# Ledger of designs, part 6: VHH binders against p49116

Target 1, 238 residues: p49116
Amino acid sequence: EGPLLSDTHVTFKLTMPSPMPEYLNVHYICESASRLLFLSMHWARSIPAFQALGQDCNTSLVRACWNELFTLGLAQCAQVMSLSTILAAIVNHLQNSIQEDKLSGDRIKQVMEHIWKLQEFCNSMAKLDIDGYEYAYLKAIVLFSPDHPGLTSTSQIEKFQEKAQMELQDYVQKTYSEDTYRLARILVRLPALRLMSSNITEELFFTGLIGNVSIDSIIPYILKMETAEYNGQITGAS

## First folded at step 1 (VHH)

Design bd5 (framework vhh_brivekimig_d4)
Fold by ESMFold2-Fast, scan of step 1:
Structure bd5 (fold): chain B 238 residues (1-238), chain A 120 residues (1-120)
Amino acid sequence: as target 1 above (238 residues)
Amino acid sequence: EVQLVESGGGVVQPGGSLRLSCAASGFTFDNYAMSWVRQAPGKGPEWVSSISWSGGTTLYADSVKGRFTISRDNSKNTLYLQMNSLRPEDTALYYCATDYGEYSDLFDYSSQGTLVTVSS
């Protein structure tokens, strides 16, 4: 019947903390990442199909896919975030950690491989010139993934994912009619998101969270957050 | 959830010894440097000692050098502090801390600590 996503779901505008510090620090990176995470969860909450699955299913889905949504958000917002500058600052810190013998060589290798995978993903999306409609549907495909362990209502989730895939196909065929293989190039990028460690993402971008709480523990609270409080968190407005 | 549980504190006479333990859970202990920090009554936290992820490098505050020995058992996810020749000035609440943030130079203290009292 109606479309899975409306034009309102295409709008995805990240408001960065201001002013940017002269030297990047954990607090600024964490606040920037938190705003993107909040924006991503608010985006998911606004989808009628998502709401229809019920609160318990909503929480389970977001807990399972927040890292994939966050990574897509990093790619989509890479320019406004100056993501390359943030990643360079993290790399500099890792080099200092090597010199100070603070982290094991295996850990540094894992983190560097994660950063490399993230850079490769963001670069591939930029090269493909993914538009706002395509990002919205890719996020929907990721959100409505029926294959995460412990999910209930998997048949309904699968139907919403299939609807997202069909609507993306219709959009791409209409908008990029002369590029017969564009959809295939886009979709083949999605499996890489599941190779990204949520634990490493959490340590890189969210280590400055109040009380050092896990993303899993805050997801239910963010999903229940009132609109006014949520807008205050995103914009930094008091 | 990162959990650090200190134990081994107590009351000891000047010149005595104590061995503190810190049981770590909720993170990959083997991959991070660990530290001991203490807070004496009415004072701010004072760094005492640090050990690298492998145990190959150890650092000590001048006030404890030669008296304290930091060590770790990565198979047990446990950090130790052997305290010898204790002085009244060593009286403090002792915390273990870890640098598990990839770009953070700060240590987080989420534990209650273990109290060491050196008195006659």
Scores: ipSAE 0.000, ipTM 0.395, lowest interface PAE 11.1, mean pLDDT 83

Design bd6 (framework vhh_brivekimig_d4)
Fold by ESMFold2-Fast, scan of step 1:
Structure bd6 (fold): chain B 238 residues (1-238), chain A 121 residues (1-121)
Amino acid sequence: as target 1 above (238 residues)
Amino acid sequence: EVQLVESGGGVVQPGGSLRLSCAASGFTFDNYAMSWVRQAPGKGPEWVSSISWSGGTTLYADSVKGRFTISRDNSKNTLYLQMNSLRPEDTALYYCAKEDSYYGFTEPQYSSQGTLVTVSS
């Protein structure tokens, strides 16, 4: 059988909204995050193995793992997004919220812990100098996770995850042949993704979504978007 | 999914009173400040009142100060606006809003429907 991912699945190019505002605002952050989310969903739906699982399984998998995919995307695109600047702006606002009695101390603590976990994850990935092939396979490993509650097609999902793991191993052993422990250092970073709250991610990055729309409600729509419609949303291209 | 469902609007004569309610779900209500915002026909949104997460701090627009009282019941996940001495200028669609304070420039998340208050002679 052919490889799980092709060269087209390694390419992951985020196009930022333009023009850039002089000062960050919730709408710019939400638009940037939405573009990354849409890019991540379009990436997933383009994988033949993912398509083979069927629409119901596809929706269930993405609903279960979108936060993990999004977080990997944030790490991969941290420089393009100026993620450190976005997080610094959020931290400054949280300090003001304490002083103005706008948010409870428990809520501020939860959000600060989430930001620290996100910063630590992105820094770890940067220090490891994770390349585009490694990111593609890490995203595939989290996408094809058979262990989320409520999934029904777990055997086939597990086989695709194992194929992703094997192809990542082959790539790392070939490309970084003298670094015997590189694969282990990469894989031990993945459990941290499960510790980051999808609810806090949604509140930090998707506050500007139209109406009271949740990410869970948007996912089936995004997965059914035509390529032209997707490109129109993400790039503004004709 | 964050849901805010307003109720209590209606038609009332000048000088009358109404109590608006907002039932909140899909988030930890007692962790966030809440606001009331109104939009009169043909005008942009106007902030009316805000209340801190604990209920310890309240703020009012000058146009409603002394007439309106914002309150919350964290045990019921409900926000209230007691409106007294209503005037024709108070005629508007009223929205409750979750204050998402992460960005320092954040826009409150509104309900899609709101509740209509008409003050007419």
Scores: ipSAE 0.025, ipTM 0.519, lowest interface PAE 5.7, mean pLDDT 85

Design bd7 (framework vhh_brivekimig_d4)
Fold by ESMFold2-Fast, scan of step 1:
Parts: C-alpha cells; structure tokens; sequence
Structure bd7 (fold): chain B 238 residues (1-238), chain A 120 residues (1-120)
C-alpha cells in the first residue's frame, strides 16, 4: 500500500560539468549525457516498488526503457543542459559533413530526423510546462512498462504502471483543477518516446565512449552500485 | 597532474597468466571509477573491464568474462587486472584510465601502457 512515489522522487537535480567549454566537444556532451543517465538510473533504483521486483527484473526493465527515461530527462533538464545549443551544434556538424556514399547520406538523414523528433518532444513538454511531479509520474509510467519482450512478472509491473497512471491523474486533477484536459494533453506525448531509436541516442550523446562499450552493458554496473557508493560518485568524483 | 603508470606486461604462452598493475597519482584515487582498455595490433581501442571507486562493483567485456578479474587497492592508489587463460587474441597494449561520470572514453589515455604478448 501507500503511494508509488514520494516527494523525494520529485527532486531531479542535474549538475553539469563546469566550466562549459568555449566550443562544444564530444567529451563535454558525453559527460553531460553520462551524468543524466546516472541520475535517471539512481532515480529509478530509489523507488521501493522498483526494488521489490528484484535485481534481474530491474535490469531488464531499465535495459528496455533507458532511452525513454533518458529522453524524458533531456526534456526535464533541457534548460540546465542548454540542450538546444548542444543539438544545434550537432546539427551544424552534420550539415557541414561531406559524405560520398548514398548510404552515408541515408544515415545522416536518419540522425537528423531523430534530432528533429527530439526537439519536437522537448518543445511540446516545455509548452505544456510539465512540473516535477508530472515528470516523476511520466518516468514511472515508462519505467513500469509491462509490454517489453522478455519480461517476467509482467502482471506486477502492469499493476505498478496503473498505480502510476492513477496517481498522476489524481495529482493533475487536484493541482490543475481548472484545466480539465491537461492529463490527456500530457499522455498523448508519450507514444513518441517509443519511436526514437536507442542506437541513435547512443550515437548522438555517447559517441565519446570506447566503441565496444554499450549502454546495455553499463546498466547492470550502475544499478548494482550501493547508494553510498553512487552518492560518492556524484558528489566527490566530479 | 594526473599520472597513470601501467606495469606487469610480458610474453606468455597460451593458457598462461599475467597480473597487470596501474599506479595512480595526481588525483584522489578512491573518488574515481577505473577501467582497463587494450589496443591490439591493427585494431582500435577495446574496453576490457571497469571497477567502481570503492571496488564494490565490477563490469567486464564479454570477451574476457570468467578469465579476467579487475581489483583495486585504494590504500596504495593501485589498480590491478588478473588475466588467466590467456589467448593469442589477448595480445595488446593495455592501458588504465580514470573515469567519473564519463564511462571509458576513447582517447583518454594517460600513459604508454604495458605490452602483453600471448605466443609461443
């Protein structure tokens, strides 16, 4: 019993690398993205319902949804990250690149389409003025998705997703009582997250990593860190 | 000035073992996750293994799981890689790297590495 999320799950504070370099580079982008990924996974592992599913299920859920959580985090932290500046720099680089093959041109087109979808998503969330409680519940809805292939305990995951949906509805109706259709406007934004490629997200934000390092391989490592150990990384390592 | 000094490389025949060391200085060692990265002749860099700042969490590339063990001694500012059941494809220059939030980063090597050669 009790609420799925507590007030502690509303706090989502991204600390950016400083100072910002004179020119955006792969290192700065990759470190910024890594910080957001770590924050997002720390947020997920702090949820009692998530912990109750067990380590194997936790790993499978986050592997399935990390791109959706990361994209919601990009939208939520867009101002802190100066995300529009990062994306503009990536777009400018791609437009100035010379590719000889049609296949190289097709890949650039796919990456550009992804960036435009990402910008549209972040802009829509900004226009809706999504608050911290709403972001927390949207992240919970995507985290507790029972419909990814290979998951076990799907009935329990579905119950947690439904609980997240109900608590979001209760919050929105109480806090934005005069805006009858706000919840519907928020929820219709979520399907776009499933259409964004995790492989392209890795290419845009994690290209500074060694080529055989994948986010899928890193997820168990981050999730297994003790809370004190993880906090040491956040407060002491940067 | 961050300094990482690798040692322990050498020539060993297939099935043999080696233990690599990385001596760190110029930063607070126990505040950083550490990684081993290798570069085989004619190939790009390949991440091998990572260890959290406390040593409580480790991660391995699929190619080395079950054969290599990463460890650290924070009191000595030293990172280790125990390599067992060595194969010719393990032949490479081995580098240690520091990372906080940035996971193992391409081109973020602080020294010349230590050469491991697996052959008769």
Amino acid sequence: as target 1 above (238 residues)
Amino acid sequence: EVQLVESGGGVVQPGGSLRLSCAASGFTFDNYAMSWVRQAPGKGPEWVSSISWSGGTTLYADSVKGRFTISRDNSKNTLYLQMNSLRPEDTALYYCTRHGYSLPFKGDYSSQGTLVTVSS
Scores: ipSAE 0.377, ipTM 0.683, lowest interface PAE 3.1, mean pLDDT 85
Fold by OpenDDE, second read of step 2:
Structure bd7 (fold): chain B 238 residues (1-238), chain A 120 residues (1-120)
Amino acid sequence: as target 1 above (238 residues)
Amino acid sequence: EVQLVESGGGVVQPGGSLRLSCAASGFTFDNYAMSWVRQAPGKGPEWVSSISWSGGTTLYADSVKGRFTISRDNSKNTLYLQMNSLRPEDTALYYCTRHGYSLPFKGDYSSQGTLVTVSS
């Protein structure tokens, strides 16, 4: 049947909005996040196994795991995005909002904790020095998770996940043969993704971009978006 | 005071075209994503299209994809919606909406909308 992923799936290049503003504003952050989201979903779409599941199942999978995929993308693109700076800017913006007395203390706490979790996760991934192949396989493992409620074709999804795991194992064994426990160290990071709230992620990164439209609601549209159209938007060719 | 004023609505025949405009004032326009929402008689609000602050990202509902084009001119503080190949089902009151970054800004502003009627 062939491998789940190919070298083409390893490439994950995020193009940041240009020019970068002197001060990272909400728009820049949201635009950056949007591009990452699109890239992540289109990456998933480029996987033959993903396509084989059918449109309905694909949509359901992405709806279930978009936050995890996005977060892995943040980690992978943290340097290019200047993620620390972005998160700092978000915090500053949040603080300004607090001044308006529009947020409850509990909500503030939740949001701040989420930001912390994001930062820590990305830092942990950086410390592990996760490479492009490992990220690709991790994303595949996250994508083909059969344990989300309401999924169809769970057996097939499980098979794809297993294949992703096996390929990752083979890759790590081959590439990092001297590091016996690298695979385990990498995989144990995945649970952290499940602890992150998709709602808060949406609030932090996407409110300024899509407003009252939920990520769940636009996922089908993103998945249907032509790659060329997306690329054109990124390059400013529109 | 934040103001959004829609214009460009009217009566057109099926297959016709209209261009809606939304003039924004009272805020830094290029700091906000903008959207078009419509409400047909007897129906709830329906999202139509959104555009990022820079115009670099555009999204469309399936119902209008390929027919409508959202754009903006930040120098003029104006949002646009080019509507081509109009259909009777496109008949609705069209609203321009500003999107806030935080919960406090959710649902902050309503506009009067501009009426689009597509009928033979």
Scores: ipSAE 0.013, ipTM 0.309, lowest interface PAE 8.9, mean pLDDT 86

Design bd8 (framework vhh_brivekimig_d4)
Fold by ESMFold2-Fast, scan of step 1:
Structure bd8 (fold): chain B 238 residues (1-238), chain A 119 residues (1-119)
Amino acid sequence: as target 1 above (238 residues)
Amino acid sequence: EVQLVESGGGVVQPGGSLRLSCAASGFTFDNYAMSWVRQAPGKGPEWVSSISWSGGTTLYADSVKGRFTISRDNSKNTLYLQMNSLRPEDTALYYCARVYPSGFRTQLSSQGTLVTVSS
């Protein structure tokens, strides 16, 4: 049938909160990260193949892969977000936490290792000069992962993932014809996404969330949101 | 200046009911999702409930589902929390909060209203 993704799915525009504070704080970081997460969920929700799987499957897929989609989004939007500056601010906060004995040394080490892995991933994607089309299809490959537990439409999910892989291959071979190993270099970066803990991502970027609310607990509700409210969350409008 | 003024707190017996109100000013109320957040004595903040800009979507913490009802009146710029079947563990300062456009973060702009459930 037609392509898995249309040209509209290649467009991924993050709108940052304004004004940017003189000193980065937990609230600004959380708002920026939240906008990226909402943009990522809205992107997934807009794919006809995703819609065809049905609400229960959609919820299960996004719950399983939100951290992978979010991390790809961080890499894609690293310059718009000034991600290096945000990570530096988080590191500074962690150093203050050590001084005040607020966190254990082991926990701080785990978080710092996660930051290093995130920086290396984003740097590798930047060095490869991954374009918007490639990012769209990498996100689709991650989204249509048939290997998550609890999925009911695994054969259909697998077919959509294979379609994403085939369309990415066709694009790369035509656009970067002289670089015979480009697709392989891109694909070997994907397993690193599963090494990054969703719990640590929440701790780094969503520390401004109030109470015991987790991203996992919010996902089903976001996927059911009214279209107008969804658009307001993504753009910071209304 | 964003202003959120809570009212309706008080002392009530277990099993009783209270209705909290939050009067909002300084922003276009019907453009924002709103939340209730509480902080029990000696505990950190706990999210209680959220309502979309239109009132079409409501969310509840598992601890309050079936007992609390969040609602809003956009014509009066007012947010409500109807609390039924109150328990001693519901004792807390309750804060009205504006949800940032991202949908995940809330901004508290007031001192809260105290709810005490005791016999």
Scores: ipSAE 0.000, ipTM 0.241, lowest interface PAE 12.8, mean pLDDT 82

Design bd9 (framework vhh_brivekimig_d4)
Fold by ESMFold2-Fast, scan of step 1:
Structure bd9 (fold): chain B 238 residues (1-238), chain A 120 residues (1-120)
Amino acid sequence: as target 1 above (238 residues)
Amino acid sequence: EVQLVESGGGVVQPGGSLRLSCAASGFTFDNYAMSWVRQAPGKGPEWVSSISWSGGTTLYADSVKGRFTISRDNSKNTLYLQMNSLRPEDTALYYCAKGLTYRPSYFDSSSQGTLVTVSS
């Protein structure tokens, strides 16, 4: 059949909320992160292979990998988001929480380790100068992961992952022909995504969500969103 | 400027029913998901239910599943919450919110809301 991804799947443009407040707060951070999450989910649902797996499988896949997709999106959009400024604001809030004895030292240590791992990942991707095509295929590889527990249609998912890997290899070999080991350097970055806690990502970036709603709870809704509603969420249009 | 005006609250006995309304203005109502959020005295806000822009998809907190029904009328820019089999634990100030991904500021206590009291 045809390629897994088309040129439209390479385009990944985040529109930040404006104006940026003088002092960053949980609402601005959450709005920014939510726009990235919505962009990532809409990207996934636009892939014909993903659509072909059916609604139940789509929901299960995204629930399993949203943190990996989100983290890849943070790396890809780090400059647009001023991610370093957001992370500095989060660190400052955590340090103030220690000072006021509001959070345990062990919890703060876990969160700081997560922030460090996130910074390392984003820095490594920047140093490798990962392009838009490479990001699209890396996202496809993590999306079509057959090894999450509870999945159905695992053989079909595995075939789509293999197709993503093959197309990435072809792209890198043609575009970066003089860099024999580039693909290997890129692929060895992916296991680090599995070590990042989705619960800590949720606490850092989505603490401004309404009430007790979790990312797992909103995923089925996001995947069913109509194009007009999606556009309203990512642009802030009235 | 976004404006949301809640109504329909009151005092009801356990097992009773109430229907809340939210009149929205200042934005294109049919382009946005809408949510109901409640805040019990001395507690933080708790998400109750959300509905997609078209009304085709609904989400509910586990505490209200099977008892509450969210709906909307895009022609009237109005959001509804039908509350059945009410419990004392449902006593709270109820307010509607635009979207799914924004929580009201801790420093903003000016939100109107509608009070629901379920007495013994």
Scores: ipSAE 0.000, ipTM 0.293, lowest interface PAE 11.7, mean pLDDT 82

Design be0 (framework vhh_brivekimig_d4)
Fold by ESMFold2-Fast, scan of step 1:
Structure be0 (fold): chain B 238 residues (1-238), chain A 122 residues (1-122)
Amino acid sequence: as target 1 above (238 residues)
Amino acid sequence: EVQLVESGGGVVQPGGSLRLSCAASGFTFSTYSMSWVRQAPGKGPEWVSSISSGSSYILYADSVKGRFTISRDNSKNTLYLQMNSLRPEDTALYYCARDQPLGRYWSTFDYSSQGTLVTVSS
């Protein structure tokens, strides 16, 4: 057996939509987010261990963890996306909506708390200076999570997660040998991903592109796309 | 103000083809994502396909993938659905839909009230 991930799985390059609008709007934000989601799904399906689990298991795993993968992708690609600018624009719009009584105050509070949690997560990853190799293995740990309800093949999934953890440990110990507690600091960031609502992520980033169709409904179609279709979505070329 | 006018429906034999069109007016068509949604009598709406404002993202329902092709012409404010290898279960009213921004960064979509009827029979 070889390693769980190869060097090709460490490369994670987001291509932003062009041209950039004069001001941020829902369609630009949703196109940007969709490219990141498609890149994340293409990344997952390129892993041989993931492919070996079979189509039904693959769909179930991604449905369970897409929000965690997407959030890790947001943190990794925060500079390329100008994520802080996007979130500031969303906050500004929400504050205007509160003042005009267009939304329930309780709902706006939930969404604001979600944005603050997302900003805090991305800031913590930036402060830790998480590298591309570390991001790849954190995504693998999240993807091969055996503890989601309704999963089959949980013993095989657990073995792949343990392999991801071991390979991350080996990498961190060799690369950051002087920082004895680095791995622990990185791993304790992961539980925060499960506190973020997938419904709120969907509302913030995907409503303008998908209309009334849920991410849960489109995941099987994205995973079944041919490689050429993925490339078209990632680059925006036709 | 906003108008969506569907056309191209009709009666066709199984295995046949139809091309649906949706003429949009009253808004800047090129800035909105568009979708096709169908509804069989007595059933709820079923999403068929979506296309982003610049055609960068195209998605299909699994039931129509490989048979239907969504496209748009922003210069003509028109959305299209090319339907090939039609099956009896494709029989439905077909609506085009657009996003509605409502003072937030997220939006909803609406349908034309008329739709266009596609009937695939015997």
Scores: ipSAE 0.000, ipTM 0.210, lowest interface PAE 11.8, mean pLDDT 81

Design be1 (framework vhh_brivekimig_d4)
Fold by ESMFold2-Fast, scan of step 1:
Structure be1 (fold): chain B 238 residues (1-238), chain A 123 residues (1-123)
Amino acid sequence: as target 1 above (238 residues)
Amino acid sequence: EVQLVESGGGVVQPGGSLRLSCAASGFTFSTYSMSWVRQAPGKGPEWVSSISSGSSYILYADSVKGRFTISRDNSKNTLYLQMNSLRPEDTALYYCAKSGDLREFLKYSLDYSSQGTLVTVSS
């Protein structure tokens, strides 16, 4: 009967490694992305409705949607991350590498198409001026997606998604009362998230992981982290 | 099978210099770009520098720019890293990596984690 999200779930603050390097650095990108991933998973874990679904369902949901949550986080934190600068540097390196290195043009094309899709998504969200409340509810809508293959408890997940949609609608109608079509413009952006390859996201942002560790394999452990362990991951060694 | 053997590491004082070498075999060295990557104690891996097959394109991490020089000798199948003005923060295991694909340049996976050369910068 209470709201799906509290004011604490609207707060989403990414602390970046400082300073940002002038040149592309795999470690900096991986550390920044890992901080965002940990922040996103800790955000999800803190939602009472999410906790109520149980550990097995929680793990399955996050495994299914981590790329969508991560991409929404990239859009929300794009300015803090200087994401456009990072992506531009990657594109420049890809284009320069074609001229001399023995790289596959097809692989470069796939990566560049992914980067352009990501840039288009982030630009659309920026032009809509999506606020923190809207981002929180968009993340909740993608988190509580009942339509991923292999999920159980889909009726309860669907109820939480509907609750997220209703609370977003109420917020937008109250806050942006003169913009009748704002909610529709926001919601039509979401399907694009499922078109982005989680494998390419992993390769672009998590290349610093050792031993071919996949995001899929670490999700259960991140979700079980205590607050102190989580804080250590987002701040790094101090 | 790709084989990479790093050497040249050691203990040096701050401000000192070292030259690392990477002996490559099992592939046509002259047709691949090559990279140096390091892993400091308790930290994740950090890309250091890359060099194209013909040495016409060279890239450095901001933290080493102006201090390190990457080079290669295609006739000897050897990659080098000249490290000058070494700092305590440069202390790490240093690895070389074949980068014949841009994913390898971006994808830092320590498939050669059993190898590497240790550089310790301390007084």
Scores: ipSAE 0.000, ipTM 0.124, lowest interface PAE 12.7, mean pLDDT 80
Fold by OpenDDE, second read of step 2:
Structure be1 (fold): chain B 238 residues (1-238), chain A 123 residues (1-123)
Amino acid sequence: as target 1 above (238 residues)
Amino acid sequence: EVQLVESGGGVVQPGGSLRLSCAASGFTFSTYSMSWVRQAPGKGPEWVSSISSGSSYILYADSVKGRFTISRDNSKNTLYLQMNSLRPEDTALYYCAKSGDLREFLKYSLDYSSQGTLVTVSS
């Protein structure tokens, strides 16, 4: 009962590591990406409907869509992240790997194509000038996707997705009444997210992730982690 | 050169407390997530906890949740681990690591450059 999202779910503020290093190394990239990933998942868990699905379903749902959520986050936070610079740094790193013969030609091609797809997607979203509400609803639509294999409570998930879609429609109609086809233009971008490999995304952004763990394996931990108030620098405990 | 120097280890009784410190140098500490890992005698390395560069995000292994607290002071380039309610199974050599180094650490174990600090929990 009530709207799926509230104004509190529209806020999506990513804080970048500070200071920014002169050279964007793998660790900085990973830290930045991790913050975005955590923010995205914490955003999801802040939604009452998400909470209502239960822990097991929540975990499965996030496992299924984390790459899409993350990618939407990249698009939304592209300016704050200096995403173009980050991607350039990643490419440079890959070039070094190529020189060391660590990757096959086919793999290099796949990775480069993935980077291209990421860039194009983010650019397309920027061109559409997607606002915070639209991003929030798009994320919700992506999050509550019932078509992933192995999900439980698919009927409920579908209902939540429909609600997200309806609210987005209402918002767009209200806010952009002069643009009759804006909703369609926005929604048609979502399929691009399904073309992106989660494995490659993980390789590009999360090489320095904790331990030998995958994003898939740490999702339950992320969903359970405490979010500390960010004040720039926190002094150690007593 | 990157240097991580752990301290604060010692011998404590079960239920006791220790506070570990890690002094970092040779890199921009405030930019990196940091982690604690440990290696018990006869066992492989185990991840304990991680904290993001700005302390916004904190993770714990299930084995230490509710008992250990990770924190950092970026102005001092220092990572901390407050360990409460210590158990015999917490006995291990504790290492500080950059998040990006954890995979290498776990893979190569004692080949890591840091010496670690020994925590012994025994009655």
Scores: ipSAE 0.016, ipTM 0.353, lowest interface PAE 6.2, mean pLDDT 86

